# Ledger of designs, part 5: VHH binders against F-box/kelch-repeat protein SKIP4 (SKIP4)

Target 1, 358 residues: F-box/kelch-repeat protein SKIP4 (SKIP4), of Arabidopsis thaliana (Mouse-ear cress) (q9m2c9)
Amino acid sequence: MACIVEDPQRAGQSNETQIALISGVPDDISKSCLARVPREYHMAMKCVSRRWRDFVCSDEMCDYRNEFNLAESWIYALCRDISGGVFLHMLNPFSSRRSWKRINDYPYIPMREGMGFAVLGKRLFVLGGCGWLEDATDEIYCYDAAMNTWFDVVPPLSTKRCYFACETLDGKIIAIGGLGLNPNAKRTWDIYDPLTRTCKSCSDVNIVPEMEDSFVMDGRIYIRGGVGGSSTAVYSASSGIWERMDDDMASGWRGPAVVVAGDLYVLDQTFGAKLTMWCKDTRMWIHIGKLSQLVMKQPCRLVSIGNSIFVIGKDCSTVVIDVENVRKNKMNGVMVCSSIPKTWDDDIDVISCKSVAI
Key: E = the ipSAE of ESMFold2; O = the ipSAE of OpenDDE; V2 = 0.75 times the mean of E and O plus 0.25 times the DockQ between their complexes.

## First folded at step 1 (VHH)

Design e06 (framework vhh_8emy_2)
Fold by ESMFold2-Fast, scan of step 1:
Structure e06 (fold): chain B 358 residues (1-358), chain A 121 residues (1-121)
Amino acid sequence: as target 1 above (358 residues)
Amino acid sequence: QVQLQESGGGLVQPGSSLRLSCAASGFTFSNYWMHWVRQAPGKGPEWVSSINSGGSSTNYATSVKGRFSISRDNPSKTLYLQMNSLRPEDSAVYYCARELIYGDYEGFDIRGQGTQVTVSS
């Protein structure tokens, strides 16, 4: 299937009124109709005309979809092949045939360890990292999921860092701690604002230098790192300061963490694979169910969509846990889950996973 | 932003040759499959040819096979279509297109105004 887009600038120069998005329909109604089309058809819509393409790629489209509660979260996996190539895979969890798809636009992102991966709006960011023969970098790469393109130039971080915590909070990307050539980098954090394209650096003694894991919940950033992953800290957006994490909560953080509908879940793989949830009311960890560890290649990455946890293995083989269904229908403490296999035979490793809502 | 600029069209006699060019910018050209698509007056778009990212694999519509040759120069970010033994039915606006795969959709990202090829006696 091919599409040819008429040039809107050439058409309508002498018209008394601009050419409509949909013939015979006012533009405001047309935009409302276009915004309601399922995300899987957005690429086809971009082929109808330049005006449709511009609208589908616009912030206006995203605003309509958010206002109408139509935004769909799709999963993006940042992957590395055996040759060190870096690229994206994508999973549409709403497709009748759930399968990982390779994104064709894979720029020459240098092979680096300890890179950050962040999502803000419709955009994915790859930040920092280091190489075997390369010191930590401050470079940032940006992919626009609505345009399906990588940006040519993105301003760098204020501080070169690798193996750091990378989260988004209040419309900004926050890069915390890690390793770098600056002797003070370990106790600093960078706030990058992609709207203004500015980056500022802050410092706090509560920031753990060696980062292992992090998550965002209730406007707070939780970090874990240090020797054996035993040191934790929490940033509160409302107070603007770093604090000590609840010791009882920290004691159960023994594996990959994910937030589902405002609740923290941890896949504890210490003595078999078991899903636990932090109960805010009682300040205790509760056992949800046991998952067969044989179906997952460690280290795993976790992403939540609705009431489901997607457990993404190192090879991108994925296990889907419906948390509500497991709570209601588990038998003998064993979780019933579905699986999504990898679609390639090459050695590909997942670096990080995020969801993008459009 | 993604840009594609076609050139090289013109008015020629049947049996003549033309070489079309497409200058690409705003994306990593060497990592995409590229296509040529044409549209004759009053007709729908017709896929003409495709080439993989490295240039090792090419495909052609049956109507042009053996007469047209697609090629690319990744360092200069340019796509070419060598058109030999041109016929009146080859008359069309020719567009270069970047291949897009997104979810279950496969399609062509056509950005430029195209280049007009007219074959007449």
Scores: ipSAE 0.000, ipTM 0.325, lowest interface PAE 13.4, mean pLDDT 78

Design e07 (framework vhh_8emy_2)
Fold by ESMFold2-Fast, scan of step 1:
Structure e07 (fold): chain B 358 residues (1-358), chain A 122 residues (1-122)
Amino acid sequence: as target 1 above (358 residues)
Amino acid sequence: QVQLQESGGGLVQPGSSLRLSCAASGFTFEDYAMHWVRQAPGKGPEWVSSITWSGGSTNYATSVKGRFSISRDNPSKTLYLQMNSLRPEDSAVYYCAAGYDFWSGYYTPDYRGQGTQVTVSS
């Protein structure tokens, strides 16, 4: 059952600030208690009162949960249905009834290719993209996972782009390169700084013209693109300069990549689906285990939560791989798998997936 | 109390021009990016234009680029939208919005004005 808020949110009145969150309990103690409620009940809490709704949706709630190490990472998948419509799917991976749930409020996201998908705090961003008969766009769409609503208006990118690298690093969303009506888009990147409320555009001649995949590791954005995915580049946020990627490291980037506790993992699809890890100490790829392609429908997307890799296949069928023992024992690691089934029969594609901690 | 009050809408013929105004109060106008958003009957909201806090940068939806011009006057706390070469498809309620920045959280109706109706018909 959906929770219905009876009254619309209004600007705070002085009388509301004097009403206790919980009768007979000081507000600071009440907030501490409310922050300890598991995330799955937050929608029900929003139905209790306007003050509870405001607190649950607030940054203060997130601050308490982070301070108490109570934040729960849920997975959000940006999906496309058979009609081409774009929507969000959500998974609580730690629930006893682990199942994908479609977000009921359909976003006003156009049916576009080459869109960026990024997370900043409790918000999900869908950026850019192009259509079959539509040139690259600068439009951004934002979903707030705590409020469970889309923003009506989001400032656009400085440059129209599609098929670009899109990553979150140091509290900023960075959109790099891609294709666009402006041919210089290939040589530019946009940096969104939430503290200054500005979108800064930069440029460099060494940017890969078309991006296929990217990941963040050790304060750097790694990107792969160009003809057959043969071109790589590394952006260093601390220096603002472009670096060359290690050739041996680049040679093993043969499928979707994810970083788990500072280590790079790639689902190598050359001879089936094989999980590999880049060993920084030896500068060599090690092979961890093989996944049956009969169980996982390609294309796959990867998300990490803690020491687990979530392999999300077509139709959101999901395999969970625990790599904690791999990190501890290296060559002696054990790949432990479990599965989460899809919950519908419709043909859907997973465009991208991210985790959001609340 | 944050208030945004739009004005300048009306019924006009295709090819005509209109200038919309938005008077802001109850917040530090010069610190916020400002936006124009429109909503036609039976459709979702469509972003039209944005302007940075200083007025140094502007952006426009493809459907209005070259026809519309956004501007602001920080001393008078007023946002403007100059609409030229109006088309029937521009018919909508036009809303002024403040603080649709990544961390501002001002996306509720309380931080969006009441709207001003623009009708373009022949």
Scores: ipSAE 0.000, ipTM 0.186, lowest interface PAE 16.2, mean pLDDT 76

Design e08 (framework vhh_8emy_2)
Fold by ESMFold2-Fast, scan of step 1:
Structure e08 (fold): chain B 358 residues (1-358), chain A 122 residues (1-122)
Amino acid sequence: as target 1 above (358 residues)
Amino acid sequence: QVQLQESGGGLVQPGSSLRLSCAASGFTFDDYGMHWVRQAPGKGPEWVSSISGSGDRTNYATSVKGRFSISRDNPSKTLYLQMNSLRPEDSAVYYCATLPGYSSSWDAFDIRGQGTQVTVSS
């Protein structure tokens, strides 16, 4: 049995059929000109005409910008307020005035815990989760960062799950394990393919049922879970085979993880905060440096852009760490390049963070 | 380890007042917003009220605004819901909750309370 997801983009319609994008300029040249405009102006461009809006929101523009290295990675934080309302904050890390901005489109997403958060191209996906009095769900919600709007995504995941590993690999979203009312759900994973709009469900007895953290590196999904974080698993997407994680590597995984330029970094939060890196050649953890207590309201989230790690605290306060010189072995400590204060509202919690390139 | 324990429910007449309590343990109470959620027979769960970790900000469902008051005592790790002018429609099991982070090893059952029954009848 296959799960098919409808594409929200097909709902949009344009009635302009004979008007040039730019007067006196062929459409192919006009599109190349529009695609080169910095991302910060894309919202203003949508106000020019329906044809401009449709192009700015299109896969065509996104693909062009990626092909010619024009894409800009912005950070999206899925947040909750004290009422349990769900919304997005966005950060343009390349802006001269770095500040978190609330997205004004408010989704009809019930507040859920243990939700998966994944990125495919220009879209953010929110999957699964459970409520205070609600069993695990299979619902999926989609936010299109180019359109700046939320869409409902149906049909659902093949299995209802919360507190599961959720990663993007090879153009697909992979949701592994987690909690559910059906004991068999804990030994399954779903693969959502946006090109075919299908979900495939798989199962294996070796899956860790309760997931605490995960990351993608070298075509593999690394998962940590279970009591005391002692259970680990590695999924190889190319072969579909489960592997064992290196015990030394697993022993140093004591906080949120992020991959920068092919190297694994972990923010060890067991007592204070220290950034560590896994050295593949020596199979040892290297201590990079200690961080200030400014973003220590746990759990912290890590997002990488270029050679920088963005450490985002539970209250959305952020510090930026430059790790370029760590790769070159030129510095023994971390450089905090900047800090971004918590949002204007004191009563928010960050659920998850991802970067989206447009 | 993490536990929430509700108390104070009971059978009461319309127009009466009742105060619910929730004792929290196993986590840093001051760092988390706290919530009251209720579920009446045959209905889905309904959010009732929320309070920030510091206690400076509160929010209420429209159905209870002006009648219910949420408060907390951080030193004693206790959450309260003062319910005034109770109506038959307020009859439900009331749950104390906090929202765990995704990276938490706690599941929703570990930090959700067991509930306290409130019945408002004549």
Scores: ipSAE 0.000, ipTM 0.141, lowest interface PAE 18.1, mean pLDDT 75

Design e09 (framework vhh_8emy_2; at its last look DockQ between E and O 0.04; V2 from the best seeds 0.00; counts 0 for: pae E 27.2 > 2, grease 29.9 > 24.2, placed apart)
Fold by ESMFold2, look of step 2:
Structure e09 (fold): chain B 358 residues (1-358), chain A 123 residues (1-123)
Amino acid sequence: as target 1 above (358 residues)
Amino acid sequence: QVQLQESGGGLVQPGSSLRLSCAASGFTFSTYAMHWVRQAPGKGPEWVSSISYDSGNTNYATSVKGRFSISRDNPSKTLYLQMNSLRPEDSAVYYCAKDYYDILTGYRDFDYRGQGTQVTVSS
């Protein structure tokens, strides 16, 4: 069943808040204090009272922490086990003994492939996909990382799709192309606005099929389809227009990509595992360093936190690359890396990874 | 998990009355504001009415004010909508919704899982 989200009115705190958040402390001061508590303690805070739980889970707390540069990014990996079941692993990269933890109570999405995975604010979205014997779906599931719970999202996508590009841009989730029962799914993209709970469908006859990978940079979604990079495109949020990707830029996109501080990095696996960076000024790819293939097993996904790139491979085995030295214009050709051990749940493929800042 | 079950709809003539019910479970009903939302064919969902957790405050959409009355019974975890002087434009599927009202920020969202109940007012 679908519903429309009511436009909230800004009313401040209501008279229904008759018990102080902290005895003897005005609520605005209490909120300021609670918002400064490190994220690792937020689970304990939710056990104090209903009011504490509601604040810890709120957009207000998340917004305050972002405004004052207090937000902490944790990594979430969408994974598939040997049975084909889909679930999340979570990593707190700031924990003293860093290890991946499985998030329990994930809604069962049996044997689905080609799902979209996107982040908006404190929420993770799993969209679409298909089964071995099932056609594509339009379903959207959401994990709220502040509430630590799953829920169904309504409305669904306008178009049932799998094997599509999925990114967050300008506060909206955009699902692009792919396969499905709709013969025109390859030529469409859905723009899902979680704030208004609306989904628009758009079309263009030139949208390429066969989505392989995507990234977001400078208000644009870059997509790659087909082998050899023959199908690349760029979506500009400000104009709603599709453009051809720069050929020199596309030529180096030979693996997973991530953007760190406005710079595009790619793990190029053409001739070994090499981290490269796109230099806008010279329009050239530069070599950052080599990564040992024996440490990381395919497939690998990239996610960034600060100036660190997390390379996440099979069973969530992880290498952390500090790119700070690249930005100082001094290269020794060897990357400074650390590792995080694989999860105990063997034979897990990592479908996608995102970070959530709270 | 929140569960909401709407009932009491039907086919009626203009000017008639209906009373809708919503049975709630899976949350502490007495601590949340509740809402009615309706969706007519070919139109988007429309907010109809709201009631505070203690019934102290009620609000209505302009289109139904003076004709509809929202109420609740917290012990039985039941929400009601009394609809009087029904008009053809009131024809819709009616949904019960639990408020997600962040009492600290004032921001609001709705969460409901019911199938809704059909109200049809024939001319």
Scores: ipSAE 0.000, ipTM 0.076, lowest interface PAE 27.2, mean pLDDT 77
Fold by ESMFold2-Fast, scan of step 1:
Structure e09 (fold): chain B 358 residues (1-358), chain A 123 residues (1-123)
Amino acid sequence: as target 1 above (358 residues)
Amino acid sequence: QVQLQESGGGLVQPGSSLRLSCAASGFTFSTYAMHWVRQAPGKGPEWVSSISYDSGNTNYATSVKGRFSISRDNPSKTLYLQMNSLRPEDSAVYYCAKDYYDILTGYRDFDYRGQGTQVTVSS
């Protein structure tokens, strides 16, 4: 049974601040018990009382769940419908009836292209972008996945950007290159800290102007861009310097990339779709298997949870590939696959996808 | 362009042994699992054996398990099949094949473009 509380100050507010969380139980023990409830029931818990809602939405709840190893990674997809409207879809991969659900927006995200999508803790960030008759923007929109709501005001980026690389590393959002009214934006990169509102801006002549894809592995940001994805670069967070990507590694990066348990996987989309893995030991791309184009409508986005790769195509049609046996047995085709149906809304394009652990 | 060239077949008596070889070119041999597939006259292709890219895993059809042994040499780009205790029902054209696994269906497609190597077991 779902409990809907749209405005806690109107729809179901009560004076709960003087009442124990659980009758006859100290609050510290009650909080420990509430933190152990599976994430799928958290919305129902928010309907019990204002105190339960406040706890479920709090950083304290998140801290308990992380300490007890109870955090569940759910998938959030930033999507565009046929009208150009931008919104979020969400998937609980641990549900027995796995299905995508649309998140109602308040306020609505502007219809923009080339936006960045990043995750920090329980929050999702939509950054930058450009529109028809609109130059690149510095606007940021923030969604809190524990509260299931958008923030009204978020501090902007220091630089207006679209079609840029956007990754999270060391608790910060890193925005690299892109296009904008300022032509210098394409040769710059910024580190944005949402907590302190600090922006560090640097420049490098070798930064690819238009970014197509990026991933984080071993404390480094790998980026691909330029005409036909012909240029690559690596940013090392520990040294603060830019490096050339291994040419053999770069030659196999022919589609969306994802890192699973420290290993790089790429869905090669050159002729159909083929899953490949970069073998660090031999410095070679290992061919794992193919995905039928008839089932997976390209372009596809990848996200990982545990040992699974979620391949998300048009209309959020999803294929889940378990690669645990690939790592253990090093054999092509030793995988378990399942599928998750597309959304009921047709003609939805997936812009980006991320996992959020709560 | 993918090229696979099988050799080592011949006419032998039941109980004999043969070692088949496959020379691969036109692709990065060491990054693919490889297979042996056979086709007897009037029958469809039958999978015989598989080997992972690093030789860490091998699999065999029930009909050949304990008699056949698959191996590979990545530096020379060569796949091998050691066939012991050959039987009349092992008579077929043997092809080596590059792995082409379909993740969604679990279906394995075999890319075998060579002429194969004929193995005939007859008394």
Scores: ipSAE 0.149, ipTM 0.604, lowest interface PAE 5.3, mean pLDDT 80
Fold by OpenDDE, look of step 2:
Structure e09 (fold): chain B 358 residues (1-358), chain A 123 residues (1-123)
Amino acid sequence: as target 1 above (358 residues)
Amino acid sequence: QVQLQESGGGLVQPGSSLRLSCAASGFTFSTYAMHWVRQAPGKGPEWVSSISYDSGNTNYATSVKGRFSISRDNPSKTLYLQMNSLRPEDSAVYYCAKDYYDILTGYRDFDYRGQGTQVTVSS
């Protein structure tokens, strides 16, 4: 049931002669103009005036940018430093000076492990986790990429979870399996529906207990876990059922996975670093190329933007693979990649990476 | 200030048709999804229908699907609900609502609604 929430803060805005966004320009035109400003300048724009800030942070801004096909995808990495502190880093991959930037400190989670990381719209969510002295949590934190601010999200997880799979599907955030105080948590998943403001907990015996990796492809969620990643399952939102993944597809899932333009890619790290692709038509894994071990520091995470795969390793060392180019230009099996160097001195582990378009 | 004004409600017989209108002002209408919700006496609010900012996507509650049609005219900043084959159970106050994204929860909701228009279906 959608509750009509009256924003109490907007009731008191007196007829103060709304200062024009841009002097001498109608607001509609001003908004259109502001929406065309590149994302790298949005932080500066928020400093111009309160009205500019509010607009830049609004869904209206996003709508304009989407309408004009101006949305830009940036990469966000949830990271841990040597002290155990958790923080968020951001990369504009299309900048002339590509560098990772620390956004801000994680507000409440010193030394948490096993957290979920999800994107919904312009927001990032950090879910659950556990600490040395703390069991699994049900806490959820939200980072708004437009506002550059953290929020405490309500409601929490229905089940306290750590080391679980976290994905988005059909506008919902899904937390799957993991460890917790409740032994039954291992075979459960939570569904957050933003339209209904509901959190539903479900159970299925086919959910794997220890999650290692997950991805979404063709409206299905794929999960891998167990000892050595030997167990796999597939969920379809339409059926609501978890099934075992096909053996031929599961056999090649030997590392981090990412979906690019509907195709599944895996970084196979069993013998070096090999990028492989699942061919749906032939039901075979195809070798795409090898990455140099010199440029990649494990553990690595994958994220895709357009036709590019970003391989992000320790210290946020990043390799960019253009999938289309690699498919066309196989020179001796070595992939031609671009690299983004480490920009800070501290040892940093990358927990998870996601992209946000604004 | 955001303003939504519903109109077109009334007393009608079962099986009849009615068209509701909502005039919007005080915001960029063409950039927001819009919704119809209804509330019957003694019942909580019920979502009826939604339409995207560009009319590219429409959704309906199961109870009204196939009978109701949502549309919008962005230039005139007007939202419409065509209601066909009306039933007594459709009797309610109908509200036009503006789409809202909740920052704290990450959920979609309605931040503004009109005063509503009464629809009564009776023999």
Scores: ipSAE 0.000, ipTM 0.216, lowest interface PAE 13.3, mean pLDDT 84
ESMFold2 (binder alone), look of step 2: mean pLDDT 80; pTM 0.799

Design e10 (framework vhh_8emy_2)
Fold by ESMFold2-Fast, scan of step 1:
Structure e10 (fold): chain B 358 residues (1-358), chain A 118 residues (1-118)
Amino acid sequence: as target 1 above (358 residues)
Amino acid sequence: QVQLQESGGGLVQPGSSLRLSCAASGFTFDDYAMHWVRQAPGKGPEWVSSISWNSGSINYATSVKGRFSISRDNPSKTLYLQMNSLRPEDSAVYYCAKAHYGSGFDYRGQGTQVTVSS
């Protein structure tokens, strides 16, 4: 219920852009130096001056870090507590003691089922969903991981959706199909451009099913839906059209999927839990290894960082799998595994997981 | 093996029309989206148009929109490109391509040369 009115006349309005970032150092060199500082120190840097804070939070710093391969991917998990409240949990995989940390920033995200969770640049988006007393919504919530704040106002989707595919591709968020008050929602997709803050709606009556899962690989969005995941389709960014998925590839998509260095991995949950990889050259699924069902709480979510797959259980208990040897040799290798314990928050469920590079 | 055989190119004057054809074999044609890609001398490949497996979705490059029309005949395993109001800038080798798992297009045809000159 709290209403925060933005002060239109900001205290301390001065031409701070004309003051040197670092005394005695040109701004271009200063920015280069600041941008090379590890992400764990960025919060401390924001306390040095307003100009440092503005630069650390800027697209300029984010773009610089991405251009020079300085960006660090941290994992964000959208979780639901016992009361139905939704919260972000964060994991810094580069920390010497890896542990999940709860983010308690506002605004409140309503309890909704079938929400989309997408990452674009330094921002996380929570889109759509439906509730106990609410039809599908078009609302979007945005969290800026560099500012560590939620945006108060975000333009909505063109179509109210829940249980839809939600992916980022070519600097845009693409929300595909799902359920909505409009019975044609499942045959449409929205392309949301956060740079222009515009949303474009597209439609195809033949090939956009109700969505269960999706992933992005090689400029394409792969989707799966219907009974037992029996319906699949591929959206191609290079052509802007829908295609059929390879039947052999589709047959191995039996659980959560993740792309590591351009290769598709699936945690096959059909009989136990086994990690498999799609070999593009041979068009065959390769068995990587089995994971104990006793240490993993299903349903699991997958995110990749570098050559590692983070298998995140329902309670945030995490298993880290290094697939570097499989990638280098394109052969079955020995999995190198480590673990990260669950959060201190009791009775939580992981809804979705994404990595954000800053 | 996938085989794509393009035909229908030639030398024409600006403002003329041409219809390109692509005969496909070695794969289930009606399961794949098909594409037209062109390459002018000294330039990289440029995507021209795409059509989904069932013709339900069709897209065009901005440079050809309103002038070109893509179509397919699944029973005959043939892809077509109707090119109207041809311009000198349309001069290129035209290739048909199928969907690729990696970035870009999987085209293995010899291409068909289109030259628009007065």
Scores: ipSAE 0.000, ipTM 0.377, lowest interface PAE 11.9, mean pLDDT 78

Design e11 (framework vhh_8emy_2)
Fold by ESMFold2-Fast, scan of step 1:
Structure e11 (fold): chain B 358 residues (1-358), chain A 123 residues (1-123)
Amino acid sequence: as target 1 above (358 residues)
Amino acid sequence: QVQLQESGGGLVQPGSSLRLSCAASGFSFDDYAMHWVRQAPGKGPEWVSSISGSGYSTNYATSVKGRFSISRDNPSKTLYLQMNSLRPEDSAVYYCARSPLYYDFLSGPMDVRGQGTQVTVSS
């Protein structure tokens, strides 16, 4: 048997045919340059070459942008159109021309009620739900905001759920409670952790079957549900236990909630729309301001970016409230900094909204 | 080139067992979560089972749980699906699929799929 000697020169020449990201620039420097391009231009960058597309869609780019504080939070709304079709609507709050834009809905999302909407990294998840002729499902649909693509096949939830709380915390998706003919969903919670094993469903009497709202604050998931939104519970991720919510804090939770820089804000929608903040120091709700019904269609959804609260009306009309002065105890009242009109889309309803940082 | 090649399908009677295999090439097999997906003619794809890169974690669709077992042999770069107590409704083309690197099999998408192997359960 003859000895086979590899030719290092031939191997080197093969590698020379591989296209560099930027001609005449080492790839590590090229990647740092590409990662600094504003998110608005990322779709155009995908059209330059397959290698640019691969990098723009990669975790490497996402990780670099996060490390160097370059990531931009864009708002994604899960919406229903006049025909009942479910789609994603997107807002770039950093654009000089701020307007809602419909995302390509291919493949289509089934027309379901009570769906969960969660963000994990650069991905949006639509989970569970039920239909007119369909009991609760375990199906998951995943949209990658960096690729601008829906995934073909996503493994389902371990438990069929609708009208449940759905939050992300510490790199995990946590699905809590829900309704349907499946008894396993009711007073149970599931944790999906990409770095560990799938956790078992646990049950707790503090978990209400029907969820209205939830939020994450200080490593804990707060949930509200039951008849008239009267039942509350708190899940502590670090301890894995369920706790009672502060009664005074719970009494002010009368609408959608959002956390801005560690502080809880609630839009009380019982008689118009009033923004309130939970003051941890005094253990009291503080009235921040009110929004005109002429500006907002209820029910509203809330998303926070930096020091701003985005109040998204049922028709996707959006007002932006800067709460920086409130945080610094300057209390000059609520300041509506800008508004974004509804799109020319006919009768849409916002189901849920989240921000995705890329 | 990343390639997945399924085998082991065939025509069997209800109540029978089959073992499907998937040979992987062109990538570091042990770094990727692997999945089995099936599709019957005229129906959409249905997820069947998943296994983590290490083989430490497995998951199953409710319709196959207790009847099917997923496993992998990382040294031989092969994925397996042991199917027991087969039913007519299990008839489909079975595909193996790969998750992208760095993603969990429960939350991760599937980015590569093989050509499939036909399983027909009928008397």
Scores: ipSAE 0.000, ipTM 0.261, lowest interface PAE 15.3, mean pLDDT 76

